# Designs tried in a protein design chat: miniprotein binders against q53ft3. Part 75

Target 1, 195 residues: q53ft3
Amino acid sequence: MFGCLVAGRLVQTAAQQVAEDKFVFDLPDYESINHVVVFMLGTIPFPEGMGGSVYFSYPDSNGMPVWQLLGFVTNGKPSAIFKISGLKSGEGSQHPFGAMNIVRTPSVAQIGISVELLDSMAQQTPVGNAAVSSVDSFTQFTQKMLDNFYNFASSFAVSQAQMTPSPSEMFIPANVVLKWYENFQRRLAQNPLFW

## First folded at step 8 (miniprotein)

Design pB27
Fold by ESMFold2-Fast, scan of step 9:
Structure pB27 (fold): chain B 195 residues (1-195), chain A 86 residues (1-86)
Amino acid sequence: as target 1 above (195 residues)
Amino acid sequence: SPESYKRAIRYALFAQKYAELILREAKELGDPEAAEEAIRLFRKAAELYLKAAELYEKGDKEEAEKLMEEARELFLEALRLYEKLK
């Protein structure tokens, strides 16, 4: 139903469905991630009157998940970009001289998508600073991400021999990637702030 | 619990809306028989979720959870069929 993309990483298209209305993507090494793209694959639309609320979760010092609302995706706006770098507790406090005899295991964060009623979504406020503040930098970043994703997906599609040995793996049809890319390009050209 | 009741109602609504969506798009889908089967499965899942909600309200948690699991299996099978339709 959904895809998740981080620059320089393999696109994720196989969300873990943890409930009928809830989907999760794992984000390993999330402290190195500044932005995450969440998008609909176009195979299954939301039912009428419904959309997806997008959440970000990271483990706190006790290992407990802390969920924050980032924003929304809908049939009319099937993709969104989120800045997560400012949402992690203790990000600014990292210090080279402070770690005595402690090897930290790389933490895994999660993107969660909850299918909800549009009326319920309208009453919720996403966490502050999740969106990119500058129109120019946001447009440039989004265009670069689109180009990176399209080029990567296109090279993968051309490498048919890599796909054949793994028939049990989930693959995105090239036409779905093209439709997503064209829709994003069109939306950006019409309104750079559509995200 | 109130949360279990609300969850069952949301799942029922979700299944009903998917059935309505497929019915509306049936002429654009490549396999009418698979579309009819997906509609049937979503509607059956919705019925079971609604029954589970009634049982949660009555405090019959064990029976409600059995129906939730049965409804989930039907819902996931319906989604699998819908994915193959386009």
Scores: ipSAE 0.006, ipTM 0.404, lowest interface PAE 10.1, mean pLDDT 70
ESMFold2 (binder alone), alone request of step 8: mean pLDDT 86; pTM 0.853

Design pB28
Fold by ESMFold2-Fast, scan of step 9:
Structure pB28 (fold): chain B 195 residues (1-195), chain A 86 residues (1-86)
Amino acid sequence: as target 1 above (195 residues)
Amino acid sequence: SPELYKRAIRYALFAQKYAELIAREAIKLGDPEAYEEALRLFRKAAELYLKAAELYRKGDPEKAEKLMEEARELFLEALRLYEKLK
């Protein structure tokens, strides 16, 4: 349902489903990550009246997750860019993953997506400055990330002879990449803050 | 537990809304039979989640938990079938 992209890393399109309404991506070596892009693959839309709340977590000194709300993705805004650099342990925001009882490896963070009612999402406040808020910086960053994602994912469509049958590699159909790129570029051209 | 009751109701709502989505898509594409099994499973999951919610309300959590697990398996299978079709 969802994809997760970090510049210079393999795109992830196979989230671990931990509950009926909850999906998780692992982010190893998260201290080197400045921004994360979360996007819908375009294959399965949210049911009407629903969207996804996007959370970030990292392990505390005991290996327990500290969850923070970053923002949201919806059918109308199917991709979002989040700044995770500068997030500190501080007070964790309210999160729906409390019952998961997850113990995590040091230096591995997670992106969590919780499918929620849009009305419930509207009442929540993301952690400060997680979403890119400057028009100029957002436009420049988004164009760079679009180019990076398109070029990177397209390399898998072009390089059939270089593909290994290894489960460590994720292959994305070219049409999924093209649909996401075209839709995101169109939305960006109309309004740089469409997300 | 009021919280367990609310969770079961929320999961029932999710299953119902996914069933509505599939029914709408099947009509638009003119291929209702291709989506029939996924639709059936989402509807069955919603029914079981609602029954589990009522058991939590009545104070029978052991029986409610069994229905939650059965509903979960049906919900996940419905999602798998829907992903394959889309």
Scores: ipSAE 0.000, ipTM 0.260, lowest interface PAE 16.2, mean pLDDT 69
ESMFold2 (binder alone), alone request of step 8: mean pLDDT 83; pTM 0.818

Design pB3
Fold by ESMFold2-Fast, scan of step 9:
Structure pB3 (fold): chain B 195 residues (1-195), chain A 86 residues (1-86)
Amino acid sequence: as target 1 above (195 residues)
Amino acid sequence: SPESYKRAIRYALFAQKYAELIQREYEKTGDPRFLEEALRLFRKAAELYLKAAELYEKGDKEEAEKLLEEARELFLEALRLYEKLK
């Protein structure tokens, strides 16, 4: 049903189904995560009158999960971007995952998706301002991130005449980085969620 | 009671949607054997979830919970069969 994307990581498209209406993605090394994108896959819709409530969970100092409501995805808005970097020390939200069997592993967080009635979702308040702008804003953010990476990598480029031979060092030609960047931008322009 | 009713209705709608999805996929692919079984189980689960919702509304909690558990077992089996087709 769902996909989960973290900048710099492989996209996850295989959520663990823990109940008829509940899906979970594991996020290892969550301390390094600033933003998470949650989206619906392809053409598989929610049942009429239903949507998905998106939750974030991290282990507290006692190893207990702290669930926070981030926002929602629906057939009419099938993707959402959430900022989680400020939520890791916050208070938990009212949530449906308290009884789920959760691995309390240090540095592993979870995204939970609960399929709920739209009327029930409308009565819930997401924690803080976790939700960020539309897919267009994510595309702009991703393009800027790619630009920053390319500029950073290129700042270390040297001419062949300036290179010092070393068998313990690996070098990637700047042209290869440029080709990767251009290919990524092209694919991103065709589908912002391609990865 | 209202919350249990809503939960059963939600599960019924979810099972119905999976049945619709499988039906559409079957119409495209044409290899029917375990798709037909998965479809049958999702439809039966939806029927039982709807019956459970009806019983919750009437206040027959014990019978409703029995049907909810039976529907859940069918739903999970249907999902297991459907996953083999991905």
Scores: ipSAE 0.006, ipTM 0.296, lowest interface PAE 10.0, mean pLDDT 70
ESMFold2 (binder alone), alone request of step 8: mean pLDDT 80; pTM 0.761

Design pB4
Fold by ESMFold2-Fast, scan of step 9:
Structure pB4 (fold): chain B 195 residues (1-195), chain A 86 residues (1-86)
Amino acid sequence: as target 1 above (195 residues)
Amino acid sequence: SPESYKRAIRYALFAQKYAELIQRELRKLGDEEEAEEAIRLFRKAAELYLKAAELYEKGDKEEAEKLMEEARELFLEALRLYEKLK
């Protein structure tokens, strides 16, 4: 139903469904993550009158999960960008052990999506600094995502002479990807919220 | 409780939406027989969730919870079949 994207990482489109109305994405090495995009795939819309509440969870100092409401996705607003920097354990704080070799357990955070009634969602308040409210920050994140996708797609570009015929695979000319990139970048410069 | 009623209705709507999606995409899925079975199970789950909601409204919590568990088993089975078809 949902996708989860972190700049510089492979997109996740296979959420673990843990209940009829609850979906989870794992975020390994979450300390390196500043922004997360949550979006709806084009396959299953929410039932009328329903939407998704988006939560972030990280382990606290005792290893217990701490869930925080980040925001919402709906049929009318099927994608959202969340800033999770500042919500993470130890973010922006001084560390007293400095150069000491401390063995860190791998940190795994989670994005949770709970399917809820729109009326119930309207009564809830997300964490104040989770939503990307700055146009500048939003534009920078979008540009990074755009660059990452273009670089990823271009890494598979081969000359026609290097292609092996395969009836099961589809190919897109590299210049089509470039034209899309240029068009998107131009539109983003004119209106950062055009998408 | 009102919350249990709302939860049952929510689950029923979710099961109906999965069935509608699979029905719409039936020709794009690899195994039409398995897709039809997934549709049947999602629709049966939705039916049981709606009956559970009715029982919650009537105050018959024990019978409602029994139907919720039966519906859950069907929903998860349908979901497993659907995952194979993706």
Scores: ipSAE 0.014, ipTM 0.425, lowest interface PAE 7.9, mean pLDDT 72
ESMFold2 (binder alone), alone request of step 8: mean pLDDT 86; pTM 0.863

Design pB5
Fold by ESMFold2-Fast, scan of step 9:
Structure pB5 (fold): chain B 195 residues (1-195), chain A 86 residues (1-86)
Amino acid sequence: as target 1 above (195 residues)
Amino acid sequence: SPESYKRAIRYALFAQKYAELIQRELEKAGDPELYEEALRLFRKAAELYLKAAELYEKGDKEEAEKLMEEARELFYEALRLYEKLK
């Protein structure tokens, strides 16, 4: 249903489903990560009136997971970028994953997606400065790059679906991601407004 | 509890959404039997989740949780069939 992208790493398109409405991606060596992209694959939309709350967790000094709300993805906004560098232990309300008996691997961060009603999501407050604002040139560029990648990934997933029984359960090969990145960079150098 | 009721409703809506997707694909399908089976299972799961929600409202938690478990099994079986269709 969902994809997770970190610059310089293989894109993940097969989330671990831990409940009917809860999905998790593992992020090893999270201290080297500044931004994480979460996106919908485009194959299965949310039910009407529902969306996804995006959470981030990392092990604290005692190895216990600390979950923080980063933001949201919806059918109308199916991709989002989050800055996770500099995040600290949350002081907010109980998170959906905090109530679950999830076996945590030490030193691995996680992205969690909880499928919730839109009215419930509207009542929640994300951690400050996690969501990337569109008011400066860096955030504008980054969000448009996200849209470009989302469209490419969705197209590839549809093509793969015709060739294999469960393509969305597979990681996208690194060579495909690298080819997209090279083409994107080349076009940006020629015309920054091409995308 | 209110939280259990809301959870059952969310699961029902999710199952209904998958059923809608399969119904649309069935119109285009070359193998209708497998699509029809997945559709039937998602619809049955949705029905059980809705019955569980009703039981949670009535305070019959034990029976509601039993239906949630049955619905979950059907939901995941339907998901496995759906994955084979794509």
Scores: ipSAE 0.000, ipTM 0.359, lowest interface PAE 10.6, mean pLDDT 71
ESMFold2 (binder alone), alone request of step 8: mean pLDDT 85; pTM 0.821

Design pB6
Fold by ESMFold2-Fast, scan of step 9:
Structure pB6 (fold): chain B 195 residues (1-195), chain A 86 residues (1-86)
Amino acid sequence: as target 1 above (195 residues)
Amino acid sequence: SPESYKRAIRYALFAQKYAELIQRELEKAGDPELYEEALRLFRKAAELYLKAAELAIKGDKEEFEKLMEEARELFLEALRLYEKLK
């Protein structure tokens, strides 16, 4: 349903579904992450009247997860860019993940997506400084992110003959990454705020 | 419990909303078989979540958990089929 992108890293398109309405991406070595892009793949739309609340979690000094609301994705706005570098020392916000004991590991943060009613989402306020709010800055940042992602991902391109079986690693064919990059860049060029 | 009841109702609502979405898409689909199967599974999941909600009111925790798991399996299979419909 969803994808998660960090500059200089391979895109994640296989979220862990931890409940009917909850999806999680792991972010290892999160201290080196400044921005995260969350987007819908276009394979499954949200049901009418629903959208996704996007949360960020990191371990606090006691090793307990701290969840913060970053923003939202919807069928009408299926992608969002978030700045997380300023959030690593803040207090947590109200969140729907508290009843779930999601496994925590040192230096690994998480992006959580909760499918919620749009009316419920409208009543919530994301933490400050999370969303990239300037159109010019957003367009420039997105272009640099796409370029960085494509260049990084293509450097890891392996043929089927070079792939080693690994139960803990996912490899995306370079042509799939290229097709996504071209499609996303085309949409961005048509409307910088299409998400 | 009240919390279990609310959770089952929420999941029933999600299954029903996905079924409504698929029903709308089915009317425009060129090959309806996979849409019809996904629709059937979402509808069955919603039915089981509603039955689980009734059990949560009665306090039958073992049967509640069993129906919630059965509904979950149907919901996830329906979602998997829906991912293939493009």
Scores: ipSAE 0.196, ipTM 0.666, lowest interface PAE 4.7, mean pLDDT 75
ESMFold2 (binder alone), alone request of step 8: mean pLDDT 84; pTM 0.809

Design pB7
Fold by ESMFold2-Fast, scan of step 9:
Structure pB7 (fold): chain B 195 residues (1-195), chain A 86 residues (1-86)
Amino acid sequence: as target 1 above (195 residues)
Amino acid sequence: SPESYKRAIRYALFAQKYAELIQRELEKAGDPELYEEALRLFRKAAELYLKAAELAEKGDYEEAEKLMEEARELFLEALRLYEKLK
């Protein structure tokens, strides 16, 4: 029913069903993850009046899961992007998940989806700053990446420049941005924490 | 280093990032036509944003802003399709 996507990783479409109304995705090496996309596959819609509450959990120092509500997916909003990088040290909120017979390690977090009535979801409050609009989420991402772009572009310009210094009139070729994007994605795939 | 250049680069990277995410899902998708259309629109938006950046760098700010608005319309349409991914 659900998919989970992390940039630079293979998409997960086979959630572990841990109860009739509960599904879990494992997120290994979660310390390298800043954003997670949760979406419905579109093959099976929620029954009328129902939706999914999306939770994030990580193991504490004693190996006990700490659950936090990120937000919701519904038939009307079948995908959502969540920022998790700021939530790994927070205290857990009220949650429907108990102790589970799922293998845990210090580096493995989980996304949990609880299928609930929309009326029940209306009574819940997500943790702040988790459900970010697409523009806001990727604006933050691209602002961080922009410094890397300018460093790369400057390096490219000087390596080609046996030209007189005329920085205000210099063209930046569109291919420079594309090359930066490709280099950044390659580096991100090899070491997600470098940025 | 005009402000319009920075905005164009930012949104080009935005559009390219969404294209990357959709491309990775395409082969596993239950609705490949919707994914393909969203991918096409994000890539077209990125192309127009990059062209706007070139124009802004040359000092053609009015034409750059026009292309940025065209790219923005395509980017928003792509986002609406992405929200409907099956």
Scores: ipSAE 0.000, ipTM 0.104, lowest interface PAE 18.0, mean pLDDT 64
ESMFold2 (binder alone), alone request of step 8: mean pLDDT 83; pTM 0.795

Design pB8
Fold by ESMFold2-Fast, scan of step 9:
Structure pB8 (fold): chain B 195 residues (1-195), chain A 86 residues (1-86)
Amino acid sequence: as target 1 above (195 residues)
Amino acid sequence: SPESYKRAIRYALFAQKYAELIQRELEKAGDPELYEEALRLFRKAAELYLKAAELYEQGDYEKAEKLMEEARELFLEALRLYEKLK
């Protein structure tokens, strides 16, 4: 249903579903992460009247997850960029010098997506300055990812054209990939944050 | 409660959406057995979630919670099978 992307890392498209309406992505070495992109894959839409609330969690000094609401994704706005740098400093129990003497917990944070009624989402307030990255940097990154995917898919389609079709495999015509790419570029030009 | 009713309906809609996707793929599959099992489990989960919603409306919270738990187990097993089919 969802994808999660961090600059310089492989895109994650296989969220762990922990409940009927809850999905989680692990973010190892999260201390080095400034921004996270959450997006819908477009294969499974939200049911009518529903959307996704996006949360971020990191382990506190006791190793327990602290969840914070970052924002939302919907069928009408299926992608969002969140700034997570600095959110770790929102804890009242954090002490700058005390951290040097704390037994290290695994440096793994999580992005959580909770599917909720749009009416319920409208009543919630995300953490301030969690949303929004530079439109320019996001557009450049997304364009490079699209180009990479399109080139890979086109290369695959050419290779498959030279092979006997297998009943267990689904072959995607190159023109379908091109149409998807053109549609995505058009949508990105209209709204760089739609992804 | 109204919130429990809404949750049951929400879960039923998810189970139905996955069942629709699997039904579509089943028609194209050369080996349908695993698809048929996943489809059966998603459909059964949806049925139990809808029945739980009905019980919540009737005020039978204890029976509704039991059905929610049974539906959840079926939904998670169906999802596990569906992820293997990708």
Scores: ipSAE 0.000, ipTM 0.220, lowest interface PAE 13.0, mean pLDDT 68
ESMFold2 (binder alone), alone request of step 8: mean pLDDT 85; pTM 0.823

Design pB9
Fold by ESMFold2-Fast, scan of step 9:
Structure pB9 (fold): chain B 195 residues (1-195), chain A 87 residues (1-87)
Amino acid sequence: as target 1 above (195 residues)
Amino acid sequence: DPEELYKRAIRYALFAQKYAELIQRELEKAGDPELYEEALRLFRKAAELYLKAAELYEKGDKEEAEKLMEEARELFLEALRLYEKLK
């Protein structure tokens, strides 16, 4: 049903279904993660009047896992970006995962999705500054990802005069990379959700 | 907690009923109605078993309620997997 994306990592599309209404993604090495994208795959919609509450959990300083509400995904808003870096532990939010026996490892966090009634979701308050809202925020995240890729690829650029021929290597002109980047930028400006 | 077990069974019954309603609406548009009808049947049966489990939890028959919860879960998950394949 759901996917989870972290910049620089393979996308996860196979959540662990831990209950009829609960899905979990593991996030190893979570200390290196700034943002997480949670999205619906489009295969199965939520039933009428239902949506998904998105939670984040990691071990606190006392070694106890704390589940915090990050935000929501719905049929009308099937993707959301969350900033998890710098989240204050404090007291956890109210959450539906309390009765579950979830095994924890020191460096692994989890994203949890709970299928809930929209009316119930409307009464809940996500932790401060976790949700990255609006088209502009999504565009900023995607722009940073594109900038990182372009800079990385460009760091390997060499002039034709400096190239050492290799039968097993392929070379891409820097101009082709630039054209791809400009095209993606233009498409992103027209519709940030196109990809 | 008997109250928490009862609430969980009622919640799962509601989810199964809501998915059955969704499948019923999709069935009208389906090019292969037999598979949609099977998914609908399974969600409806799961809802019935969750409701029976809730009644048994209220009566204090936890052992029989747990068996019905497990049967309902298997039907729910099978219905969900079948619905995924239909898309």
Scores: ipSAE 0.264, ipTM 0.730, lowest interface PAE 4.0, mean pLDDT 74
ESMFold2 (binder alone), alone request of step 8: mean pLDDT 83; pTM 0.797

Design yF0
Fold by ESMFold2-Fast, scan of step 9:
Structure yF0 (fold): chain B 195 residues (1-195), chain A 83 residues (1-83)
Amino acid sequence: as target 1 above (195 residues)
Amino acid sequence: SPIQEEFEKLMERAERYFEFAEKYYELGDKEWALLFFEFAARMFLKAAELAIKNNDPESYKEAIEYAEEAQKYAEEIQKELEK
């Protein structure tokens, strides 16, 4: 029912169901992630009076999950962009006695979605400044992601044009990258959640 | 009274959501504004229900008036988003 997107990674659409009302996406190498997008798939709505609370979990110095509420997704607001860089663990343990603890370090952070009554969701407030999301924000984020990808790919095209050919290297013509970018832009303009 | 304490907490939460809604609306994020006005209205309505159970008509009137205001803003924003 849900999708999770991180810039530069494959989109995840198969959440692990850990309870009847709870879904989880794993985020490996989470320290390299600044933003996460959570969105509803297709046109299937939540039942009336229900929505999804979106949580982020990272391992603490003991390897235990620390959950924080990022925000919500609802039928009226089916996608959201969350900034998680400020919520990650520091370089070392934040505990005074972190070095004395037995460290259980999970390799991954998690995005959790809890399907809840809207009344229950209204009892909670997200951590400050973690959620900045509307369909427009999601579209802008996606456009910037595409621009970064296109610029990065184009820089390699310039480098390859200046070097002698190597048989062991695979080349993608710059015009193919541009064609993909243009097609994606058109599709995004029609439906920001098309992927 | 436990009911009075619960009423006060609901009113405080609803007021906070109402403030969030106003700030998001001013920032141009109408979808967040709509969500928080809806949350504010729901909390004010729950407070109104508690005031009825507590036989407190003045608190009921206050909560209902705020709930109606929040719902009116939510409806206006919903219409803006539908255009």
Scores: ipSAE 0.005, ipTM 0.416, lowest interface PAE 10.0, mean pLDDT 72
ESMFold2 (binder alone), alone request of step 8: mean pLDDT 89; pTM 0.870

Design yF1
Fold by ESMFold2-Fast, scan of step 9:
Structure yF1 (fold): chain B 195 residues (1-195), chain A 83 residues (1-83)
Amino acid sequence: as target 1 above (195 residues)
Amino acid sequence: SPIQEEFEKLMERAERLFEFAEKLYELGDKEWALLFFEFAARMFLKAAELAIKNNDPESYKEAIEYAEEAQKYAEEIQKELEK
């Protein structure tokens, strides 16, 4: 139902379902990640009155996950961009001796999505520095990439629905995501005004 | 004029892509930064073509100078990624 995008990596569309209402994406080598995009695949809307709370977790010094609320996705706002670099320990302009004293091995962080009632989501407060401003060039470009993906995927989903007797078939195949990425890169090379 | 409007839109778009590429480089996303410096350079070159059609040598020079700067950054990042 969901996708997760990190610049320079293949998009993930196969979340691990860990409960009826909870989904997780793994983020290997998370210390190299600054921003994460979470989005709905567009063919399966949330039920009326529901949305998704987006969490980030990283392993602490004991290997235990520390979960932080980043924000939300809804039918009305099906994509969100989050800055996670400020949420990781041992980052920024830290002194080299500080880094040498802290035992850090690159490991897997996670993005978690919890399907919740909209009124319950309204009572929660995301961490202060995770949301990215819409006026930022990075946010603008990422929105355009997502718009392009939704347009491509929606067009393909309609074609697929017409080819199968079930127009309510309810997700985007992984090969469509690959085709979108290849098409997006090709179009960027051919026509600089396509976006 | 319509040509002048198209030129201004391309220049604005290319400048935003150039700034985006700089931001990606600062964030450590060198492969994406390379791609978007190359993209910005192509858009500046397209703007230069419009300036020629509009018989505007000053706008042409401006667009070419930006294109060359974007290409320079792309070449430097390419070298970084190789070694």
Scores: ipSAE 0.000, ipTM 0.139, lowest interface PAE 13.1, mean pLDDT 67
ESMFold2 (binder alone), alone request of step 8: mean pLDDT 90; pTM 0.882

Design yF2
Fold by ESMFold2-Fast, scan of step 9:
Structure yF2 (fold): chain B 195 residues (1-195), chain A 83 residues (1-83)
Amino acid sequence: as target 1 above (195 residues)
Amino acid sequence: SPIQEEFEKLMERAERYFEFAEKLYELGDKEWALLLFEFAARMFLKAAELAIKNNDPESYKEAIEYAEEAQKYAEEIQKELEK
């Protein structure tokens, strides 16, 4: 249901399920990562009153995970960009993922997504300096990227719906996401100040 | 009555979760479908408890039937994911 994008890397769409309501993406060579985008796939929304809490984990000097809350994704805001470059050696906090994932490899971090009720999410405070402001340039470019992907996916879904017996039921194949990401990467190479 | 209103809201939310679970299962997103069927079952069971408290056997029967259906789908998907 979720995607994870790092500038200069292949998009990930296959999260590992570690509990009924928890999903994880591995981020190898995390010391070179400045920003991470987390987004929802397809046209299937969260049920009413639900959303996803986004966490970041990196290994400490002993290879144990240090989890931090970055922010949230919801039906109203299905993508979010996070700056993690300032968090890699920071103080951790206690979170729902806890000791579930033990990262022994020194260069591998994780993005975790916990599906929660919106009321529960409202009681939580993300770490400072993680979420990118809605008015800054990175947020604007993330919105443009999402718009581009949505238009591409919607065009494909409309075409599929015309041929499918249940037009209200839509899906986005993994290869469509891959093709979109390749196009986005090419655009980034032409405009290096973009991301 | 307040209990009847709470029952109706819970049934409506549970039905919404159930419908989304069916859609996600059809699309091959089995992990999400399992989670939502489990949520729906719990909500239908809570509605059944409210119906008992409200001395409403018809609403109780309705809620239990939906809860059992959601539970069956969840159990089936759980078995598929364990393979």
Scores: ipSAE 0.000, ipTM 0.140, lowest interface PAE 14.9, mean pLDDT 68
ESMFold2 (binder alone), alone request of step 8: mean pLDDT 90; pTM 0.881

